# Designs tried in a protein design chat: miniprotein binders against b1l550. Part 37

Target 1, 279 residues: b1l550
Amino acid sequence: MRLPEELLERARDIHSEAPSHRIKLDRVGSFGLKVPVEFKGFLLLAEADVWVSLPEGRRGVDLSRQVEAIYELSNPPKDPFSLCREAAISLLEKLNYADSSGVSIRFDAPLQDGESLKYYGVEISSIASDEIINKIRVEILGMTACPCTAELIRAYKSSEIAATHTQRSLGILEVSTKAEHPDPDKLASIIERAMSSPLRTYTKRPDEGGLVIRSLSNARLAEDVVREMIHLFLEEFGHLPEDTHILAAVRSMESVHMHDIYAERSFSLDEIRKEISSH

## First folded at step 6 (miniprotein)

Design AA42
Fold by ESMFold2-Fast, scan of step 6:
Parts: C-alpha cells; structure tokens; sequence
Structure AA42 (fold): chain B 279 residues (1-279), chain A 94 residues (1-94)
C-alpha cells in the first residue's frame, strides 16, 4: 500500500532545507546496490555504489534520483564500463546541485582456466565533474617462489638442485585515466605473467607438478613481481594519456612466516618514462 | 637421460616444493639421501613426490624406490599413480 499523493504534495522537502551546519560533503549516496551486468558474454550480479557531492547549503540528496540513474541504464543489462560512465553522467544531470558524481561497480570476473573457470576481482569507477576520470582495479592470486631460499639450498647442497618454498601472492593493478577503462582481462594477464606461475581452480596431478616446476624455475621476490608488472603494463598500455596514474602492488602470503610481504609502486606515465629514460 | 623429482609437503600451513634434476647415478644417490633427510626433518604428515624420467621404466623404478623411502619414514598410507613416464607417490601418516 502507497500513501495518497496529496500527503506527498503537502510534506516538507527535507532535502532542500538548510542543514544544521553549513558543511560540504564529498560523497553522499546509495551504497551496496545489486545490479546485473553483461561482461564478455556472462550475465553477472554486480554490487554498485552511486554518490554525489552535497553543497554546504543543502540538507540532503534525492536518493530516488540516484537509484533511477543506475537502474534505468542497467535494464537490459549492459557492460559494466558503459554503465559506470553513463550513470555517473546521468547523476550530474539529474542532481543539478552536485558539482561531482561517482559510480563504482564490483564483481568477480570469469577467466578461462583449462576446462573450468577461475575468477579475479574487478572494481571499476567513473567520477564525473567538468571531466570524467575512469578507474579500474584488478586483483588476482598467483604463485611466487622464494629466490633467497633457492640460492641457500643451491649453495648448501648442489648447484643442480632447485629447491625453495612457494606461496600464494595477490597481484594488484589499479589504473586511473581520462581515457576508457583498460581491459581487465589484459590487466589480469599482466599480473599472472609477472608471477612465478598462475594458480588454477582445478589441476590434475601431472599439471600441478608442471606448475610447481615452472614456479621454481621462475623464482621471484614480491619486488621482482611489481617491477615486471610495471614493465608489462608499459608494453601493453603505454599509449594511454601521460597523466594516467597506476598503482602496481603485490602481497605475498609467505608460507614460512606468520606475516605477509608487501611491495608497491604508484606512478604516472609521465613520471615513469622520465625515470626509465634517466637510467 | 634427465631425471626430475619433485617433493611437495605442507606443515602447519606452510607449503614447500623442492625439485631435483640430475643425469648422474652419483647425484641420484645423494639426492635420495637429501630427500629422506628433508622429509624426516619436516615432520610433515602428508608428502607428495613426483618423478619424471626419459623412460617409463626408469620412472617406475625410481617411484618404487621412493615408495620404499616413504615406508621407511613411517608413512602408512601410500598411493602410487602413473601417467606416462610420470609417477606420483602420495604418502600420509596415521
């Protein structure tokens, strides 16, 4: 049951009233919305946040217009990149008191893994103001093998013996750009190629042994993985605008320690090119 | 021909993988001794040993020797599986 329309017409417009304190708010909106998206032939249930800036003279935002902005564009389901950009623009158009808007969409992306699928994490956003900034973050697990322990065992026993500990490592690539969102499958591929070996959803014993041997032959520190990720990123995405900002990071869940090892580097394309050119 | 032995075990959430590659009988004898010492020192309740050789017959002989090694170390549940010239010995105690 709905309330009579006459009650809505007589009710105070709380959102347009002056607030108790004249303070601007950076992000006000609807968080945790469930939205279907179409991603590379898959229909996925994603989680979305939508927000706008709120000026110091306005008490609240119109939440119904925020929901309208994303739901009108999500039916039928479309690719999450277009949805993200178009919804952010629509929010500014529908909520004229805001000077900026944003949309973020999170989902687990399927990736072909032999006869099965594995999944990697994707979070995208578009922040609209006088311009649009698109951000994408990809996280995927891989395997690293310790080169330090490998060298100690080689020195101790024999140079013909390859031996070390292995562990799961989380690779992270985050890109902020005025261009279109980079392809997350390509970002995931960069991360996996930088690792000692990828992880699998399912392996037969022979395949598992081969994967382990591969990782031991390609032993890498977290620091090595981050540098390789940056190198591979520049090969694939060096054409992006010079003010594109990248975060490359690895969190290694060390099998021989109770704690993790973490390595990261943030940079703009302009910054990293100058750095590489100087040495 | 080249012989490759992969030893894998997990103890208290730690995952260890060791790969031995050799072509000499002298190195094979020493490697088996190191493998035995490693497994004994690890105290691991479960071990997986994979052997590959240039011939199925050579791999089978080595797999049998590794099964006997696991028996000597006190593993009571031992399973040997084969795929071509690759043999895997899975050993578990208790």
Amino acid sequence: as target 1 above (279 residues)
Amino acid sequence: GEIRVTVEFEKDGKYVTIVYTFTSPELLEEALRWIEELIRESGADRVRITVEASSEEEAERLADELRELAERLGYDEIEVTREGNRFTVEAERE
Scores: ipSAE 0.000, ipTM 0.160, lowest interface PAE 18.5, mean pLDDT 80

Design AA43
Amino acid sequence: GEIRVTVEFEKDGKYVTIVYTFTSPEELEYALELIERFIRLSGADRVRITVEASSEEEAERLADELRELAERLGYDEIEVTREGNRFTVEAERE
ESMFold2 (binder alone), alone request of step 6: mean pLDDT 75; pTM 0.728

Design AA44
Fold by ESMFold2-Fast, scan of step 6:
Structure AA44 (fold): chain B 279 residues (1-279), chain A 94 residues (1-94)
Amino acid sequence: as target 1 above (279 residues)
Amino acid sequence: GEIRVTVEFEKDGKYVTIVYTFTSPEDLELALEEIEKYIRESGADRVRITVEASSEEEAERLADELRELAERLGYDEIEVTREGNRFTVEAERE
């Protein structure tokens, strides 16, 4: 059944009406959109969220214009960084009542691993207002080995038996900056180098033994991994603006526990340099 | 004459790897006792134990002892594979 045209002509513009309460909202938008992106030669299906701020005097947001902004810019597919920034700017231009706009894009990034591929998680955002803030979060699995259990077993057996438990650990680096998004492959590399050893998609048994031995020879606490990630980050990205904010974290999925171990540190580049120089 | 024993076991997506490198019979006995304890406490559904020794005969003998250990722990499917002086005992249950 078709709706009469008379009803459409008399329909209220709900979004432009005054709200029940005069309260500003920080983020209102379309979440979970499927968007194709081109990333380093790969065509990937990403998931996107788009939003704008909503002023206290307006009831709702025009969601059709939000979807139009990102889909118009995603055809043909382009790199997710440019898409993120351009869509955020476009949203702010199309929705003139908004004070700010934002776009987040999430995908699994392929990383060359010998002759095979492995994958790590990437989430990027751009938030537009009087300036643009770019945010990137990289998550990649690696391996850690417990130094405490290693020492306990050696002491107990009074021999040079190298033994301890190993587990998958999730390394996390999150960067918020006024500069362009950092290269996620470099962030993933920092995380892997801070771990006891990286994980691989495919190994033969001799190579598997090598990874295990490397992990055991490089046993690290979660706290050690976070500190090393920060050190390596400063070596690679110390040139970013001083107000760049970083979160470094690791979540160790302890093989001998029913719970995880978690360690983190948040800081600005200015803050961490002053802290390090005070020693 | 170094002997290396690598124990890998998995339970519900979590896994433990233990590597023993030793030369004396006393160290081997202690390692086997600890291996049995770890496997039993883990409740692992799958276990892989790899033995490497300087002689094929020595590695085979140790692999036999580890196969018997897996049997005592109640594993249903046990497979022993050989590559030179390296023996791998793979055991699964349920």
Scores: ipSAE 0.000, ipTM 0.140, lowest interface PAE 17.6, mean pLDDT 78

Design AA51
Fold by ESMFold2-Fast, scan of step 6:
Structure AA51 (fold): chain B 279 residues (1-279), chain A 94 residues (1-94)
Amino acid sequence: as target 1 above (279 residues)
Amino acid sequence: GEIRVTVEFEKDGKEYIVEFVFTSPEELEKALEIIERAIRESGADRVRITVEASSEEEAERLADELRELAERLGYDEIEVTREGNRFTVEAERE
């Protein structure tokens, strides 16, 4: 479709006009764009937000240039990390009135589970100004188990059977750094290892038919899982700059209640190392 | 056929899940005793027991037995729901 040139010229002129109030806006842009990305051999449809800062003396942003910035870089599809970083830089180059830009890309990432696939949530951002800050958030569902399960197992004559306290739980790791984005598969692995417990099964009297009881060992509270995630994160990603900021969290979803249990810790690498070494 | 019983109960804001899979009706009697003991010792104020069997009639009969068990354990609010061969007994004391 073709729009009159006069209409397009008037639209661009309006954006450069003075606003009703001389107030700077931090983020103005196109949100909810659909973009293809290539992630570890998979072609995925992701959702992207692109934005720039808007100075106090300018009425609006050029949205067409924002969309062009990301779409030019998304064909052919590339990895979402490079796309975020390159698009954020491109936005500042194309929209010279802005003093900062940002790009966020969200998708469900496949994770190998034997011969099957499961999915976890990923959000990748890059924010460009006089430097680039890269942010990644990984969310994965798992189960947490209660330490008091051991007491119930003993009550059940634990040599034969076991019980478990489990809740559907969402593990969260978010990293903000001036270095490159951490590998989301490694972040997902940290969350799963912090949550996972081996399943035990018990069978009774095979001659007479069977009873199979499944249980977890090494029960962990949400609080235990957060601490373990931090420990594992430091083992894997301790090489990141000292001013790297991390959020580790667990949200336990109760099936019999309409409320959740939540535990979190935010820290910089410098802060947490000093805290751990104080003992 | 195979019978699956899943027991979810809450103690001090924490949820416990135990899955039982058995192929023999005779092992069911032992499983029910273990379930009753688990509920008693947990002090649970809420219990959800899900039964799935190869036949609807078998699952319904077992759900009725579990409903009566919940009544004997002092639960006041008991609801039984059905989805095909799956019956869920939800019981609450408070």
Scores: ipSAE 0.011, ipTM 0.350, lowest interface PAE 9.5, mean pLDDT 76

Design AA52
Fold by ESMFold2-Fast, scan of step 6:
Structure AA52 (fold): chain B 279 residues (1-279), chain A 94 residues (1-94)
Amino acid sequence: as target 1 above (279 residues)
Amino acid sequence: GEIRVTVEFEKDGKEYIVEFVFTSPELLEEALRWIEELIRESGADRVRITVEASSEEEAERLADELRELAERLGYDEIEVTREGNRFTVEAERE
């Protein structure tokens, strides 16, 4: 049975009522939505959050309009960057009481690695107001090797082959820009190239030896990896607007310690260029 | 093997087609939950779900899960048809 229109007209509009306390909320929305996206030839099931600002005089947001906004744009599935930007704009158009809107989309991106696939983490967002700010975060595991232990063993054993401890390290690049989202595959490549060696989803025993030997030949501190990531980022993405903000970080899961080592640097392109150019 | 699921339905006078392609059992569970939510929110009176898999056994199993999904959503008339390595679940609600 459908409710009569007169009954619906007489019902209270809860969302447009005054709240118990006249306080603005920065983000109100639907979080953890499952959405299909098309990424570089792959159809993936992604997770999305959608939100808007809520003014101090309004009790609630129309959540059904938020789901409708992303749903209409996700069918047929499209690339997550266009979906993110278009949905953020659509939210402001559909919810005219909001000053700002945002959309965040998370997925594990497949990357071809020989005969297998490996995966890296991607989170993208677009935040819309009178301008649009695009953010992307890429996380990928790699391998690092301790140069200090390698140096001690090399000195003692006369350079036959370096020996040291190796460990998994998580590399992180996050970019916030008024330009389009950077290509996540290029960000992942920067992280892997900065590491002692990349990791694989699985390896046969002969290939395992090669990865370890590569790490030993390219031993790096977490601090070295972060600096190299920044260097490689500037070579690839130095053309982005000067106010582009970057976070570069590494978390090394040290195999010989009960704790991890962490190194990071956040900067704008303008800031880092001035720092590097100084005597 | 690759699994392909195509969902077709009508909402507000427009026909929608959503395609899922996956190889992982984990992604299949999440895709089925998304398909269920999509169909429920659409309010569609008619849906057509087509599944293709490299294995006949796998395609048949998935078609059974999709039939159960249509039953859970309250569809009255459910027809499952096979054409080669493809199963189609057609569901209608009066």
Scores: ipSAE 0.000, ipTM 0.075, lowest interface PAE 26.8, mean pLDDT 77

Design AA53
Fold by ESMFold2-Fast, scan of step 6:
Structure AA53 (fold): chain B 279 residues (1-279), chain A 94 residues (1-94)
Amino acid sequence: as target 1 above (279 residues)
Amino acid sequence: GEIRVTVEFEKDGKEYIVEFVFTSPEELEYALELIERFIRLSGADRVRITVEASSEEEAERLADELRELAERLGYDEIEVTREGNRFTVEAERE
């Protein structure tokens, strides 16, 4: 049941009141909103977080204005990059007490895999202040094969097959830039090419044999995969602004251990180029 | 669901481990061929094969296949043990 409009006019504006403690909050908003997005010809259900900064002298934010901003811009569904950027700008314009705003959109992205589809994780963000920072995080599973165990088994006088343990590994690339968001399909491709082999949704026996043989002949440590991801990233995206920040990481779900192996490197383009040039 | 097969080999006092992780019946058949070929080429005196699957039925069926594989490879002492969804096939040649 709707309440009479007269009650809304007579009610206190709690959000504009002074808070109990004069403390600034970095992020206040609506989290876990379901929004439709159009991604490369697919209509997907995404999950969105919307937020603004709250100054020390204001008790609360108008959460209804936040939800309105993203939902109005999501009808009809549009690409998540434009939605993210436009909603962040709209929030900052509508809520003049905030000095920053942000929008994050998460979904599983379809990728053509022979006759089928496979999926990888995407999170896109835009953070607006006096400038806009665009972030994208891509996660995709692949396969790695241990070179250490391969060498031990070869030494054991197994002369016909290089054998080693294989495992699923999660590759991660995160990019933060003042330029447009990088294409997530290209980031996913970089991760898969850095791995021993990609994973498939469905394969025939000869193709499966090929993947396993490729993995065994392309055995890589988690450290090797991270370095290769960085190398491939620089080849594809080295043109981005020098202050672009990248995180490259691999989490290997080691089949012979009760624990995972993790390797990462974070860097700016300026930083990594200076490092490479000094060697 | 996911199937995990761990193969432990012992020859001349040295131990080696290989693991296979797969989700499809086609991958399983290929892994079994690789396991058989590796055991034959290794000349291992002792082999321990551990199978873990999301269901007891799948794990038990695979453990039985691996027991038959050990028999075909000439192992003369074969023991199968169970711990929930985990089955271990231990085979020894004297």
Scores: ipSAE 0.000, ipTM 0.107, lowest interface PAE 22.6, mean pLDDT 78

Design AA54
Fold by ESMFold2-Fast, scan of step 6:
Structure AA54 (fold): chain B 279 residues (1-279), chain A 94 residues (1-94)
Amino acid sequence: as target 1 above (279 residues)
Amino acid sequence: GEIRVTVEFEKDGKEYIVEFVFTSPEDLELALEEIEKYIRESGADRVRITVEASSEEEAERLADELRELAERLGYDEIEVTREGNRFTVEAERE
């Protein structure tokens, strides 16, 4: 039901009122919005969060204007990077009491995999103030094989053929930068190349055997995968601004344990270059 | 209650799928405008819209609105099917 317009004219402006406590809030907004996006020729389901900062003297945020900002920019569906950046700017312009605004968009990205598609997770955000900070997180599953067990078997049998346990591992790359968002397909490629082998959506038995053999021949600790991801990231994206911040991580779902193994490293480009140059 | 709308359309042999989930009346109103624009601008020769809601009444109402939209856009064959609280509107142009 819609209320009569005369009631709207007489209603208190609750959002402009003083709050019970004069405390600034960092993020106030609409979370879990569903929006269509155009990604590399696909129309995809995406989930969006939109927010603004709220000053200590204001009780509330105009939530309807937040939803309007992103929906106006989502038609026709556009790439999620432009949508993210443009919506964050629009929010700050529409809600002039805010010092900053932000938008996050999450979706599963298709990646060509032979005659089928596989999917990896993407989350992007743009935070606008006097400048824009762009953030992207990519998560993709791959396979790892334990080199410790492989070495024990090799020593025991005096054999060159490694045998070990394999497991699924989740690779994670997160980048925060003042430059444009990095291409998520390139980030996903870096993660997969750092693993013992990629995973497939569909495999016939002869191809399945090949994938397993590849993994066994390229055994890597979670720690090895993180270091390789960082190395490959620097080769591909070392041109980004020096204050670009990166998180590289692996979560290995160990087949011989009831728990997972986790390895990560956070760094700025400036920090990691100095570390590597001191070798 | 929660309302889920899935829009599938085909143009030039390519299929597109868009899913919307709504929990508030304001979000639903804005998203319905977007859905209408996407269907209109798609120029698709075939469209399949699936509506699922917590109540049969809500799902039926939204399905009826989408059927009327398909009629206004000139789709020649329109079929509405129901399975519980799930309604599917299939429309094609020749």
Scores: ipSAE 0.000, ipTM 0.072, lowest interface PAE 26.5, mean pLDDT 77

Design AA61
Amino acid sequence: GEIRVTVEFEKDGERVAVFIRFTSPEELEKALEIIERAIRESGADRVRITVEASSEEEAERLADELRELAERLGYDEIEVTREGNRFTVEAERE
ESMFold2 (binder alone), alone request of step 6: mean pLDDT 77; pTM 0.757

Design AA62
Fold by ESMFold2-Fast, scan of step 6:
Structure AA62 (fold): chain B 279 residues (1-279), chain A 94 residues (1-94)
Amino acid sequence: as target 1 above (279 residues)
Amino acid sequence: GEIRVTVEFEKDGERVAVFIRFTSPELLEEALRWIEELIRESGADRVRITVEASSEEEAERLADELRELAERLGYDEIEVTREGNRFTVEAERE
């Protein structure tokens, strides 16, 4: 929204005043902004956060300039990666008292699933200072099944005895790099390939039994899924800079029980390569 | 006519549930053998088996068979609870 010029001028004066305490703040900004983005042919309504660092001698940031920085670059809608990077740079140019700036954009990304669409979560960030650090987090649901029981269930799947044994699992890949953001569709694909079975947007009641049995035939522990995600990530993105940081994680959720199973590994590319090559 | 059995077991913090259904009485022996194999292979410290059948008599008979099965597998803390035609057998060992 546009504010009267008198009100905007008063806000600028207040922000330049000395604070009550001379303490630096790491992130001050506008959070939860609605911005349109163009993603692989789709127009999506994304949610954005914009921020800058605030020096110990300044009371506040000019929030109007932060909003201007991102909305100016979002018309017409563009891809969220360019928007993220360009807005972070623009923030430093518009707010010269800041040492760093950041922009985070999150949205649900459509993924082609046969003739249907399914969605996975994407959050991207660009943090600008003397360098630019790009971060992406992809979350997608799939299915996991316990290997210890899968063999017995498989033996009886053709009988009048019907067996089901699966749980929904959330796969997570997070990448922080000085290179461009990795393609989120490729990250989502890695997660799905590591799972026992991907979740489909549409299944008929008869098809659900088949999906469960297929998942049981490819049973994997959360620990197995994390290791497979790392293996597949290195095959696809091993070319990224050595100081690239990755988080691979799986959270297995059961609707019948209150407890989740969680497995994760954080690493840099140089760290993991040394670990693998030492064997 | 339909019998539903839910087998839930826990080992080292991991929980697993298996859902079994059948309508043919001749499958009872196969179902019991299969449940026994599942529990044995799981190595579970705690097992919860819930039985639902169209009649109370049918469910009670199966619950009794499952209680005996838990005893044979070495569970020493066994509790059976009832709610209508639904019976739950809970078994624990260290």
Scores: ipSAE 0.000, ipTM 0.153, lowest interface PAE 17.2, mean pLDDT 76

Design AA63
Fold by ESMFold2-Fast, scan of step 6:
Structure AA63 (fold): chain B 279 residues (1-279), chain A 94 residues (1-94)
Amino acid sequence: as target 1 above (279 residues)
Amino acid sequence: GEIRVTVEFEKDGERVAVFIRFTSPEELEYALELIERFIRLSGADRVRITVEASSEEEAERLADELRELAERLGYDEIEVTREGNRFTVEAERE
């Protein structure tokens, strides 16, 4: 049953009323929206969050205006980067009491893997105020092999076969910048190249052995992987603005431990360049 | 007490050995996982695992766990031999 329009004219506008406490809120919005996006020729179902800041004198946000902003821009489906940026701008235009807005979009990105596809995690956001800050986080699984055990085996026997334990490791690159979002495929590539070897969606037993042998020949600590990710990132994306902020991290699911090993580094481009030049 | 494990394996005529020494039951879990990974990565057709411990009972218990590991890894010819506090598990697969 749809209520008569006349009842809406008589109802109080709760959202525009004074709140119980005069406290500003940083993020108020609609979370977990399903939106279609077009990504590199694929139509994907993504999950989106939209929000705005709420001033201390206003009780609530008009949530229907937020949903309208992203839905108007998602039909027909468009690339998630343009959708993210344009929706954040639209939110500020539609909700003039807000001093900032944000949009996050999450999806699993397809990546060609031989004759099949594998998937990696992507989360992008755009936060709009008097400027726009674009953020992207890429997570992809790879393989690492322990160099400590490899060295122990080598030291005890002069073997032509490298041998050590291997494990799945999650590589993470997060970038926050005033420039456009970096290409997530390039970020995923950086992570995979920093690992001992990539993981495959499908392998036959002989091919699986080859991946393992490659991993053994390229044994790396989690700390090694993070440093290599940073090095490769600077080679590919060193042109970004100096205030670009990066998080590089690896979580290694150690096969010989009941716990994980974790290594990370956060930095701005300005900070890391000064650090490298001082050495 | 101290426990010593030697894992020798052969693949296409190449022979490698790993030496592991540990003193606690908690380290045993890590040693078994390490041995399993080494054998899997080598693709060995033949393995020989020698266990030496302070007591015959400790060595025998570990040898039994290593025999079970060899069975789990698909080795179909498994022989366990004893010489005092030293146990040897030899396994082959086709």
Scores: ipSAE 0.000, ipTM 0.094, lowest interface PAE 22.2, mean pLDDT 77

Design AA64
Fold by ESMFold2-Fast, scan of step 6:
Structure AA64 (fold): chain B 279 residues (1-279), chain A 94 residues (1-94)
Amino acid sequence: as target 1 above (279 residues)
Amino acid sequence: GEIRVTVEFEKDGERVAVFIRFTSPEDLELALEEIEKYIRESGADRVRITVEASSEEEAERLADELRELAERLGYDEIEVTREGNRFTVEAERE
């Protein structure tokens, strides 16, 4: 019988009251919202989190205004980058007690794979305060082959033999910058090029052998893949502001172990350039 | 022409791949003896061997030799698949 909107209009504003303890909270918001986004000609259903900081003197946030901030900007659907930035700004305008706001949008991005499509993971964030920080995280599966090769035989003739194990590896690039979000397709390309071989959406049995052979010809440790990703990133995105922060990582799902191998490096552009120039 | 053989074997989630390329049939015999030894030492439960030869007849002969190898290594279920000059021998044990 009672409409939720009518009920809220008649109730006390509990959120504006003093809390039981005067403690600031860093992130309070609505998580797991479904929002449509337009990405490179595709209409995708994305998942969004919206949040604000909460001052020590206020009991709670106005969750309805958080949801309004993103939903007003998502109809009609727009690109996730603009949606993220504009919603973060809107949150601060609507919730003036907050010192900062944030929006994160996650979806699986389509990528052309021959005559088919494959997908990679994307998370885009914007955090607003007295400035805006844009973050993007790209995750894509590829193949790696261990360079710890056991040489089985070598004949006098043109015989070549390589023996090694192969496994799926998850490549990760995360960028935090005051500039515009980097193009996720370019980040995905960097990760795939750093791997021993890319993975495909559909592979016939004969094509599977080809991927394995390709990986054997380009054997790389997880550590090698991370270093190559950083090298390729600097070639493509070295123009970003010097305080841009990057995380490059690989999780190798080792076929010869019951556990995964993980390698990562986090750095700022300023930091890595100084490190490389000191050789 | 060049002949290419890919051997993939798996034991308890561990996968190893061996890639062989050669131009002479006599090189194949030596390579197969060492590969047999390697597969046997691995204790693999499943083996997939893909061969690509310069001719259909050559590929058929090689596939037969690989099927016999799988039998000698004690694999219970052996399947041979053909696609032109490419043959795949899949073998597994219980």
Scores: ipSAE 0.000, ipTM 0.232, lowest interface PAE 12.2, mean pLDDT 77

Design Aa1
Fold by ESMFold2-Fast, scan of step 6:
Structure Aa1 (fold): chain B 279 residues (1-279), chain A 94 residues (1-94)
Amino acid sequence: as target 1 above (279 residues)
Amino acid sequence: GEIRVTVEFEKDGKRVTFTYKFTSPELLEEALKYIELLIRLSGADRVRITVEASSEEEAERLADELRELAERLGYDEIEVTREGNRFTVEAERE
């Protein structure tokens, strides 16, 4: 089913032709590619998007060269951070009509949890132009305990009180920086420490009881969790460039509502430090 | 569908009420473990647990699980009452 090379050589280069309308496109590329990566000793199947900018005078992007760029760098599998950065640079080198390139890689990261594993979501990006911007987003489920339930236990002997219990909450940290990607395990740790307690893949009944009691003693609103995440982030990553941008968010899956509770804050390191120092 | 569980504890003539609302069976399973812990910590002499579910079969299954829970917690006088798709488990220990 292969076409003869001589016919391919005589064919018009459609992608280099002038387009029907002279309009620049910001992102053109191959999305949803499956790529193997090596993450902290694990071989994982990740999903990648690769793109470049397309100038107003060029009809199309050579998609085959984009796919070749990332697959050549993924064999043998390497860490997803190096792959992301190196592929973004390689795209600009191979597709010299572009003034910017980008790569995003998504995977579920394993985290050791006693004798078992649990997983958290990771998405990393590198955008290359005359500089490189690295972005990482970490999402992990944890547990929050309603402060009203803790108050109820305290007041049990006094009066009749209605309350709610624990619920699952999704913690989110996103970092955009000119420095290298932050360690996602450290970001996941920050999120879990800000929660009432972490979730586990499996726990025995005595351990489960202890986890629930610990959650009750550490009852937190979604708003409390976001503020704690920001505090812990500054302790661990306050050394990053001042123009680093962070999003901290929590989505609480409230068991007493048909809807979720959501809290977030976006900031630069420069902005948040000025805010904290003014109080 | 939506499941509602109301738990009432009574000790020394004082009563405390919890209400839980679930749209996921997995969340209900975790809540039942938490309910067990709260009852055990309360030292309640009497508990009343009311379950409302979107189906009669689901509500009856949950009422059976709650009856077994009351037995495991040492309650010796257990009564199950049905009112439509609503089941109430009343348990007392002396």
Scores: ipSAE 0.000, ipTM 0.107, lowest interface PAE 22.9, mean pLDDT 77

